# Designs tried in a protein design chat: VHH binders against p46559. Part 39

Target 1, 369 residues: p46559
Amino acid sequence: MTAIEKFFTEKSPDSEQVLLKVIELGIDFLGGEWKNVDKSQVNVSRVHGGQSNHMFHVTSSTSATPYLLRIHRQPPSQVFTDTVNLAIFSERGLGPKLYGFFEGGRMEEFLPSKTFDVNDVLVPENSRKIGAIFPLYHSINVPVSKSRRCVHLMREWLNGYESLGGGDYEILPTTVNYSDHPKSVSIKDLNHEIDNFEKWSTEIFEHTLVFSHNDLASTNILELNSTKELVLIDWEFGTYNWRGFDLAMHLSETAIDYRVPFPPGIKMNGDLIDNPPNIQIFCEAYVEADKKLKNRSPSDPTAEVKALIQECQFFWPLTNLFWALSAMKHSLLKFENGVDLDVQARDRLAVYFHLKPRSQKIYEELSKK
Short names: E, the ipSAE of ESMFold2; O, the ipSAE of OpenDDE; V2, 0.75 times the mean of E and O plus 0.25 times the DockQ between their complexes.

## First folded at step 11 (VHH)

Design t3 (framework vhh_surovatamig_d1; at its last look DockQ between E and O 0.03; V2 from the best seeds 0.00; counts 0 for: pae E 12.8 > 2, placed apart)
Fold by OpenDDE, look of step 11:
Order: C-alpha cells, then sequence, then structure tokens
Structure t3 (fold): chain B 369 residues (1-369), chain A 125 residues (1-125)
C-alpha cells in the first residue's frame, strides 16, 4: 500500500486531515479557486462502483470545481497507460477531464453517471449505443506503441505464471458445460495457442489494428445522467490491437456475471457465449457509425456487418484465452473481493477450446481470399 | 536496490514451531504490504500471508489460519512469520515478498515485485 493509499483508507473522509489534503490537492492542481475554500465547506464522499480503485468525490459549497480523486490500486505499468490515455482523451473531450496526476493517484472530472452492469449491456439499445461509440475511439491516433498489446500481455502473464512455479494447468469447467477441451494444458501448449492466433491474426486482420480499450466490461461504461451518452472509462489496457479483438472483448464480457456470490464469484452464461443476442445490432451500429465518421457514402451495410461479425467471432476465444492467462497467473497470488481465479481460468479455457475451431475455420476461409 | 533476506528456516518436527524473519532494505518498508509465499517441492508458488504497510491488516491462506501469524516491525524494516503447529505439508521454501495491490476492475490482487532468496522449512519426524 502506498503512502497516499494508506492516508485515504485509514482516515475517515470527513476527517480534518482528509479535508485539508483534498483542499491542498485542489489548490495544487486546480488553482486559485480552491485557495479560499475552508474545510467546513468541503465534502468528501467515497465513490463505490465498478472500479475497485479508491475513489472520492470532492465537492465544496463554493464555486470551486469539484473533482474525482482516484487513488490507484494498479500496477505501475497499468497506471502509466491509464494516465496517458486519460490525458489524451481529456484533451480530445472523449472522457473525463484530467485535472492532475501525482504519485499514486489522480484528479479527474466527476461525471454524474450510471455505471452499467451486466444487465445494462444486454439491453439492445445499449448494445447499439456501445457499438456506435467504438468507431470514435478506434479512429484516434494515440502516440503509443502500435504493437498488439494483447499478444504481449498474454505472453507476459504466461511467463509470470511459469515464473511463479506454475505448471500444467488442469481444465475443469465449473460454470460452463463444455467437454471438448484438453484435460490439461502445458505452458508450451499455451504458447503455441498464442503463436497460432498471432499468426492467424497477423495474416488476415493486420489491417484492422486500432487503438483499443481491450477491457470494455460493463463496469467500464458510464451513462451520463444528463445526456444519456456513454463514456468509456478505465483505459488501463488501452493500446493498439486488432479491432475485432476489442469488439469481441466487450461482447464476450457480456456473457460473464461477476455478481455471483463467492465462491466462485463468477458465472458464465453459455447461451450468451454461443450466441450473443445483440451481436448483429452491435456490429450494425459500428459499421454505420464508422461510415459516418469516415464520410463514406451510404451503402448496403449487409456484407460489411457480416464480415465484422465474423471478425468478432474469430477473436472471441482469444479474449477468453487472454483473461484465462491473467487468471492463471494471479491465482497463484492473493486474491481479494470475491472471484475464484481458478474457476475463471478453467472456464475461460474451456470456452477458448470450444470456440477455437470456429476461429480456425474462419482463418482458413479468409486466408484463401 | 531492493533487498529481502529471509532467515529462520530449518528442520522442525510436526507440531513444532518456527519463526521466520525477513530483513528488508532499499525501499520505504512501511509503504508496502509484505507477504510470505512458499514453494513446496514440485509445486507452484503459494501465497501464505500478507500484512498491510501499517500492519493493521493481515491475511492468511486458509490452511495456515490459526497457526501462522504474520507481523512486521517497520522501525526495523523487518517482516516475521510465526509458525506454530507445523505440519508436513508446510514443508517449503518460504519467501519474503514485497507486495502491492493491483486491480483489473474485477477484484483486488496482491502481487509481488520483489522476493528474497527464501529460507527452507522442513517439517519432518
Amino acid sequence: as target 1 above (369 residues)
Amino acid sequence: EVQLVESGGGLVQPGGSLRLSCAASGFTFSSYAMSWVRQAPGKGLEWVASISGSGGSTYYVDSVKGRFTISRDNAKKSLYLQMNSLRAEDTAVYYCARSYTIEYGRGTYYTFDYRGQGTLVTVSS
């Protein structure tokens, strides 16, 4: 725990120390408007939501700009990525404004909003809205490495797993009912899976590289109270990837419910895995929005939508492998807040192996063209 | 340079007790959660216990609850693990690890960025 994390977690939000600290932060990063703010005029409320970071809504009875204080609970690399991305989006008006950042935390614009849950993202209209917003983000040129981050992360996690002494991993699904998976997978096997998908993706989808969120779970979607517009948050994994991976990541996450009591703290809906109900409307919305964004002439989107769906389907198992590897590594460590990582890993691997043949088939089909 | 040096390992009989120590240097000790992790022969690394930077919060793997106690002395930059009622299954190399929490939006994890060389604990009759 960092010093600042300790400070804000051990002290009450209404404590004098916290009140003075947030005034200090206000002065330092927002300027003179906070100079005349007295502690008696300040209110600090802990924000609870989809993100487990320590978050505080700081307000005053004055004209001082309220802000969201975020104390990071992320690895440094993710903090860096998230901060950079937020900064860029801030400047472009695509997210909360970044007011300041410091070691262990940041100040950002508070957006009155509703955080989506697993049910919200399954609403067809919301899925349409989400699909329509993706092209905007995918069109951004971000001055970060254009490498495919998903591949790197998978390898990093797998290496981490191995370094922690992990060996062959037994696949025993808990919340999904698949049997067309190996009993166990070795590190070597998993590396081969990564290699194969990298190869396939590079050959047939390299032209689709875009700046991607790569973790668009429901809890990373805000619906603004005022406009009902959607804002994507938590860009800690924001890097370039294949478009289909990013889209499939969101779609695949809609099948997962983390609200299940612990243990296991997770449940995958097999019906949604096999046939996500909103994939059509999602992809239609994407294609339409993308055309508009790029000033393309109106045309029958049918073929393009079909192609995009196929693209999403291709990457669908890879998203599960992605998080499976994460879960494998982290299962060897202390986990808090209610997800059995082994269950997650096993279930996701089961899904991966179940869907992989479809991806291979898609590759074979598209590679002939 | 971050350094973690474990000590106190050895051979002990089942039911016996052992106290492990870890000397930390090269970083602000009190700013970091610390953990003990262990690796049994032929097995992967297993988390054993964690303690917050302040020492106010402690966490244990279920198998050691009631038997092991993690503690720290921030002034001495030391981490301890009191192990009582030792069992054969506790046989492992025990590592002191500098810990921090991470989040992926789905939960909180303790992870480690530095680990010592370890000290061997053998529980055998």
Scores: ipSAE 0.026, ipTM 0.365, lowest interface PAE 5.3, mean pLDDT 89
Fold by ESMFold2, look of step 11:
Structure t3 (fold): chain B 369 residues (1-369), chain A 125 residues (1-125)
Amino acid sequence: as target 1 above (369 residues)
Amino acid sequence: EVQLVESGGGLVQPGGSLRLSCAASGFTFSSYAMSWVRQAPGKGLEWVASISGSGGSTYYVDSVKGRFTISRDNAKKSLYLQMNSLRAEDTAVYYCARSYTIEYGRGTYYTFDYRGQGTLVTVSS
């Protein structure tokens, strides 16, 4: 734990030391507007920051610019990538402004906004806006490795699961009503699944490589109060990847209901697992926005939308496998976020195997052409 | 205009329970995350709990986790805080607040609009 992490975790947010420290940071990175702020005018509110960061909203009763303080819990390499991603999007006006970074933390713009929930995502106008914003982010050249894909993180999680003493994983019981999956999977089986999907994806979809968010659940979408524009946040899992994974991740997360009481704190919505009502509108918006961004006029827009839907359907099960592996590892680490991670892992594995035959069929159809 | 009216405070013995209510009007209640914040005598404002617009996600400050439960009824435009196992440190004026952001990425942060008079909770024997 860094010295600054110790400082912010071992002291109360309302302590004199913390209040003086956040004024010091405000002066250092935001300048003179903070120079006349007294500790009695400052409010520091802890934001519930999950496992990656300690987060604090820093405000004052003055006109000084409020800021979001992020104190990292992540290893240094992950912190560097996350900060680079934020800085790149901040300079493009596609994310919160980055006010500063320092060893162990950063300061960023507070965005007066509404955070979306699952119901917001399914509103047709919102789904059109979300579909239209993806091509803009997908067009950005981010100076990180282009060879790492979602499968590399999946392998890291599976290796971590094994290192923590994990073995064969029992898929039952689930909350979904599928029976077309194994009762249990080995680590070897799961590595085989990752390898096969990587092979299929590389053979058919390598031309679709873009910098991807890889975690676009509703909670990572902000609607700005002032403009109603959407901002995508929390690029912690950002990497170059096949665009269809990124799109399918967003769509598949519409089937996840966290409004279920803990335990288990999570349930798959069976009606949405393979049939979200917004897929057509979402893909239409993506194709239209991508065309405008690239100054092209495709010869058959209807065919392009159908192909993109097929691309999403191909990657859909992989998005479930991705989070299943994360849940398996983090369950052994005793990660607690109000969700029973083994219920999540079991349900997502069941969905993966249920949808995989569709992806195999798509691969076979496209590889013959 | 936005109105938030808190009720349900009072004097409670340590270990006791109390249920706070907040009646909301003047905005589309289900579109906003809601929070409880509190101010102890002579102290600054502290965040207590938050709930998403749909009610699907809840968050708590560590000192109340397992003791307090935030809930909402979107049809009645009402926010609630069930407080169990109350302690002297819970003594404060409690405000319900419209949150403009309750999650920021998979982390969470809040901005709070607390426009009511609050409701006083006193935990004393």
Scores: ipSAE 0.000, ipTM 0.189, lowest interface PAE 12.8, mean pLDDT 83
ESMFold2 (binder alone), look of step 11: mean pLDDT 81; pTM 0.811

Design t4 (framework vhh_7nfr_2; at its last look DockQ between E and O 0.03; V2 from the best seeds 0.00; counts 0 for: pae E 11.4 > 2, placed apart)
Fold by ESMFold2, look of step 11:
Structure t4 (fold): chain B 369 residues (1-369), chain A 125 residues (1-125)
Amino acid sequence: as target 1 above (369 residues)
Amino acid sequence: QVQLQESGGGLVQPGGSLRLSCAASGFTFSSYAMSWVRQAPGEGREWVSSISGSGRSTYYADSVKGRFTIARDNVKNTLYLLMDSLKSDDTAVYYCARDYTIEYGRGTYYTFDYWGQGTQVTVSS
């Protein structure tokens, strides 16, 4: 544990030492607005619920800028990616401001906001708002690797699973009611699935390469209290990728209920697995916003929307394979996140194989084979 | 009116165990996250542990993880802290506190709007 992590975990947020430390940080990174703040004017509230970081909301009774203090527990390489992505979008006005970073932590803007839940996402007005903000983020030229795509992280997880002693994976039992999947899969089988999807995606959808969030679950969407505008947060998985994966990830997460009691802490909503009810309005909003961003007149182009829906449907099973591989590896690490990771892996593999034939059909249709 | 009443403190030897209780009244207990906070002599208050309103999610300070267990009984409106493997550093007044939860992304903000009077835990050989 770093010295700064020890300091913030072993001392009370309201201790004199912590209060003086957060004033020092405020002066160092935000400047003289914190210089005249007395410790009696400072409030430090611990934010609980995250497992990757220790988080504190730092405020004062003065006009000094409040901030969110994040003290990292993540390995340095993962901290680097998340911080770089935050800094890039912060400078473009597309996320929380990054006030500073230092060894073991960072300071960022606290956004007074409502966090969306799975019910909020399915409200038609919210689906339209979410669909409309994706093109802006997809249009940004981000100076990071274009070769780190979803399939590369999937391979890293599968290799990690094997290195931890993982072997053939039994797909049963599942909570979904499908029978069109194997009973088990080998590491070789899963590498073949990744390779095939990469081949299909590259052949048909390479022109759709954009900087993508890759993890837009409802909890990563903030609605600002003051403006009701949406802000996307937690760019940990941000990288270049096929846009259809990014859109399908958001849509496929609407079929997953994390509010069920642990264990298992996860349930696939069978009514939504094939297509979520919001896919039409979401894709319409995306197409309209993308045309406006590119300085083209908005229209109601049925063909463009149908093509985008098909693109989302193509990538939807890949989003399930993505999280299945993550869950397989992290189950062997005994990672705790309130979800039974083997239940998640088994259900997502079952969904993957159930939906894969649709993706293959789309590939065949678009390749004109 | 919101009331929180702690009990179960006392003198215990190092390596011993205690169970703290907090009786809650005057509010819908199951709708609020609850926390234990401690204060050693001459120090500020230190967050110890939190539990969600449903009891599904629990959180611990690193200094107590693996030794302390937080629990709640939403029928009896009672919060608990099971303290095992006690050390001299655990000597403090322990407070039951109601969380004023604010959601922000994947994190939550806890502030404490109501506190009990505290119960003394002393670990001494």
Scores: ipSAE 0.000, ipTM 0.213, lowest interface PAE 11.4, mean pLDDT 83
Fold by OpenDDE, look of step 11:
Structure t4 (fold): chain B 369 residues (1-369), chain A 125 residues (1-125)
Amino acid sequence: as target 1 above (369 residues)
Amino acid sequence: QVQLQESGGGLVQPGGSLRLSCAASGFTFSSYAMSWVRQAPGEGREWVSSISGSGRSTYYADSVKGRFTIARDNVKNTLYLLMDSLKSDDTAVYYCARDYTIEYGRGTYYTFDYWGQGTQVTVSS
């Protein structure tokens, strides 16, 4: 815990110390508008959400620009990446403005908005909008390593799992009804799975590397109240990756509900896993938007859309493996999110093994071309 | 360099008590939550207890609630674990660990970035 985190977590948001601190921050990063703000004019409210960082909405009764104060609860590496990403997006008008960053936190533009839920992302029009937004982000050149970090993270998590004493992992699905999975998987087995997908992906899809969100769950999509435009947030996993992985990540997440009010706190919809209803419209929107963005001549998008769908299908199980490994590691640790991480891990592994043969088939088909 | 060094482990009979210590150096001790994690033979590492930087908040695994007490002295840069009513199942290597949190929009996860070498606790009749 950083000093600033301690400061904001131990003190009440309405404490004089906090009020003065947020004024100070306002002055430092937003300038003169905050210079004349009295503590009695300031309101600091914690943005609650069982899945959020320490976030505070800072407002005043004056003309001073309100802002979102984020106190980091992330590893330094993620903080760095997130900050860089946000900075770039801020400059490009692709998200909330970054007003400033400091050790342990940052100040952001507050965007009155609705956060999407699992139902919102299943609305066809929303899928279309989301699909159309992706090319814009995928076209960004971010001055970070162009390495595929998803593979690195998977290995890191698996290593972490092992380091924490994790062994063979029993696969017992809870919210999904797949049975075509091994009873258990070893660390070696999982490494082998990672290696295979890395190999396949590198061979077939290396040309599709783009800057990716890599975590576009419903909770990371904001609908602005004013314009109804969608804004993608939480780019802590924002790195270069295979395009299909990023797209599949979102699509796969549409099948998962993390807001289940009772244990295990997570539910996967098997029907959506097998046949995401909006994959067609999503990919169509992507292709159309991408063509427009790149000033490509209008052409029949059918083949391209089909190819993109296939690409998404290929990466679909990998997204599940990705989060399964995360969940495996973190299940051995303390967590606060209302989700049973073991259930998540098991279910995702079940999904992975169920879908893996399709990916392999796709690889085999595409490798012959 | 961050260093954590555990001490106080040993052999104790069931029902007995032990006090573990962890000497910390190389960082601002009071700025970090600290944890005890144990590893029994043949088992994975198990979180035991955590304490906030200030010491105001403490957390315990269900298996040790009511028996173990985590404490810290920020002046001495020392973390403690008071273990009472020890059971055979408490036999493990106990590690001191520095906490940090991970957030990716789906919850708060607690992990550890530095570990001590561990101290052996054996509960046996």
Scores: ipSAE 0.030, ipTM 0.410, lowest interface PAE 4.1, mean pLDDT 89
ESMFold2 (binder alone), look of step 11: mean pLDDT 84; pTM 0.857

Design t5 (framework vhh_7nfr_2; at its last look DockQ between E and O 0.03; V2 from the best seeds 0.00; counts 0 for: pae E 6.0 > 2, placed apart)
Fold by OpenDDE, look of step 11:
Structure t5 (fold): chain B 369 residues (1-369), chain A 125 residues (1-125)
Amino acid sequence: as target 1 above (369 residues)
Amino acid sequence: QVQLQESGGGLVQPGGSLRLSCAASGFTFSSYAMSWVRQAPGEGREWVSSIYGSGGSTYYADSVKGRFTIARDNVKNTLYLLMDSLKSDDTAVYYCARSYTIEYGRGTYYTFDYWGQGTQVTVSS
């Protein structure tokens, strides 16, 4: 825990110390507009949410610019990535402005908005909007490693799992009804799965590498109150990946509800897993937006959309494997948060093995071309 | 170099108590969350308890809640685990680990970057 984290977690948001500290931060990063702000004019409210344990909304009754104070709870590597991404997006006007960063935290523009839930992302119009936004982000050139980090993360998590004493993992689906999976998988088996997908992806989709969000769940989508525009947030996993992986990640997440008020705190909708209702409109929107962005001549998008859907389908299992591996590792270390990570891991593995044959088929088809 | 050294393990009867210690060096102890993790024979490592750098926040696995108490002395760079009402199921190698929090999706988790060698705790009649 950083000093600043200690400071903000041990003290009440309405404490004089916190009030003075946020004024200090305001002065330091936003400048003179905060110089005349008195502590009595400042309000600090903790932003509560499943993913925001150390976020504060700082406001003033003056003309001083309010801001979101984020105290990091991520590993340094993620903090670095997130900061870089946010900085770039800030500069490009693609997200909240970054007002400043410091050791252990950052100051961001507060965007009055609604955070999407699992129902919001299933609305066809929202899916269209989301699909149309992706090309904009995928077109960004970010000066980070262009290596496929998803593969690296999967291996890292698996290694972590092993290092924590994890062994063969029993697959017992809870919220999904699949049976075409092995009873258990070994570390070796999982490594083999990673290797295969890496191979397949490299062979047929290497040309599709783009800067990717890699975690676009509903909770990472904001709808601005003022304009109703969508803003993608939480780019801690932002790195270069195959386009289809990023798109499939979002699509696959639309099938998962993490706001289940009873154990296991997670539910996967099997109907959405097999056939996401909005995949067509999502991909159409993507293709259209991409063409516009690249000033391409209007053309029949049918073939391109079909190809993109296939691409998403190919990566769909991999997104589940990705998070399954994460969940496997982190289940050993989890704090109570309402979600059973073992259930998540098992269910995602079941989904993975269920959908894997389709991916293999796609690979075989595309490899012949 | 970061070093963690556990002590205080031993044989104890069911219902007994033990106090584990972990001496830390090579880093600013107070700046890091610390955790105890245990590994029973044939099992994977299980998170037991964590404490933030300041010592103000503590967390426990359900299996040990009400029985174990994690504490730290930042002046002595020492982490403690007070274990009361020990059960046979508590038999394990207990590891001290330097910890940090990560946010993963909708959850907060502890991960570890350095580990001690562990101390054996055996609860047996």
Scores: ipSAE 0.022, ipTM 0.379, lowest interface PAE 4.6, mean pLDDT 89
Fold by ESMFold2, look of step 11:
Structure t5 (fold): chain B 369 residues (1-369), chain A 125 residues (1-125)
Amino acid sequence: as target 1 above (369 residues)
Amino acid sequence: QVQLQESGGGLVQPGGSLRLSCAASGFTFSSYAMSWVRQAPGEGREWVSSIYGSGGSTYYADSVKGRFTIARDNVKNTLYLLMDSLKSDDTAVYYCARSYTIEYGRGTYYTFDYWGQGTQVTVSS
């Protein structure tokens, strides 16, 4: 661990040393609002459940601006990307304000808000709002690699799984009721799946390259208390990517319920796995908002929506493979996040193989053009 | 009116044990997370432990992890803190606080809207 990580993890948030440190940070980055704040006026609350950062909500009984403090646990490359993404969106008013960053951490705005759950996402008006905000985020030029797509992360996780001693992975038992998947897969098999999807995606969808969130589950959507506007947060998996993956990730995550008790802490909703009720209204809102943003003449809107739905369907199984590989690696690390990671990996691999034939058919149909 | 009344504090020698109680009234106890927060003289308030309304999920400050146990009895509307292996730096006024969980993305934290009057715990040889 870095020195600053040790400082914030080894000491109580309410210790004199931590209280003085957060006042110092407030003065340094937010200015004189914090200069006369006494340690007895400060509250530091640890935010639990974060995977990538130690997070603290810092407030005072004064008018000094409260902030979220993030102390990084991420690999250096993810720290760089996450910070750049936040800065870009902050400057455009599309995310929390970035108050400052320093070696090993950052300070950002806390947004008084409601975090969405799966039920919130499936409300038609909310689906419309989410679909409508994606094109704005997708239009932003982020100064990071355009060649490192979701498959780069997938390869990193699979390589990490192997380096931790992982081998052939048994897909059974599952909680989903599919039988059209192999009983186990090798690392070589999984590399082949990644390579094939990358080939298909690059051949057909390279023109759809946008900066993508890649993790827009309901928990990364905040509804602001004051305005009811939606804000997307936690861009730590952000990359340039095929937009269809980004949209399919959001849609496919509606089938995943993380609210169930551990164990297993996860449930696949079989009714939603290949049939999200919101796909039509979501894609309609995306197409409409994209046209308005770009001031372009309408073409056949029905055809454009159908094409976008097909695009999402193509990437759907890849979103499940993406999280299966993450879960496989983190299961070997014994990462604790309230989810049985082997249940997640097995179910998502089963879903991947079940849906892959549709993606292959779409590739074959579109490659003729 | 929400009322929180702590009891069970006292003088104890290092290495000793103590059990704090907090009687709650004026609200649906099982619907709220509850927390223990402590304050040494001249220091800020230090979060100690929290427990969800169901009693299943518990959280602890690193300084007390493995030594303290939070529990609740939703029939008696009572919150408990079982403190073992007490040290002199555990000396503080211990407050019972009504909490609710704020979910912020994948993270959670507690905010406190009502506090008890506190009970003194003194760990001295």
Scores: ipSAE 0.033, ipTM 0.470, lowest interface PAE 6.0, mean pLDDT 86
ESMFold2 (binder alone), look of step 11: mean pLDDT 84; pTM 0.833

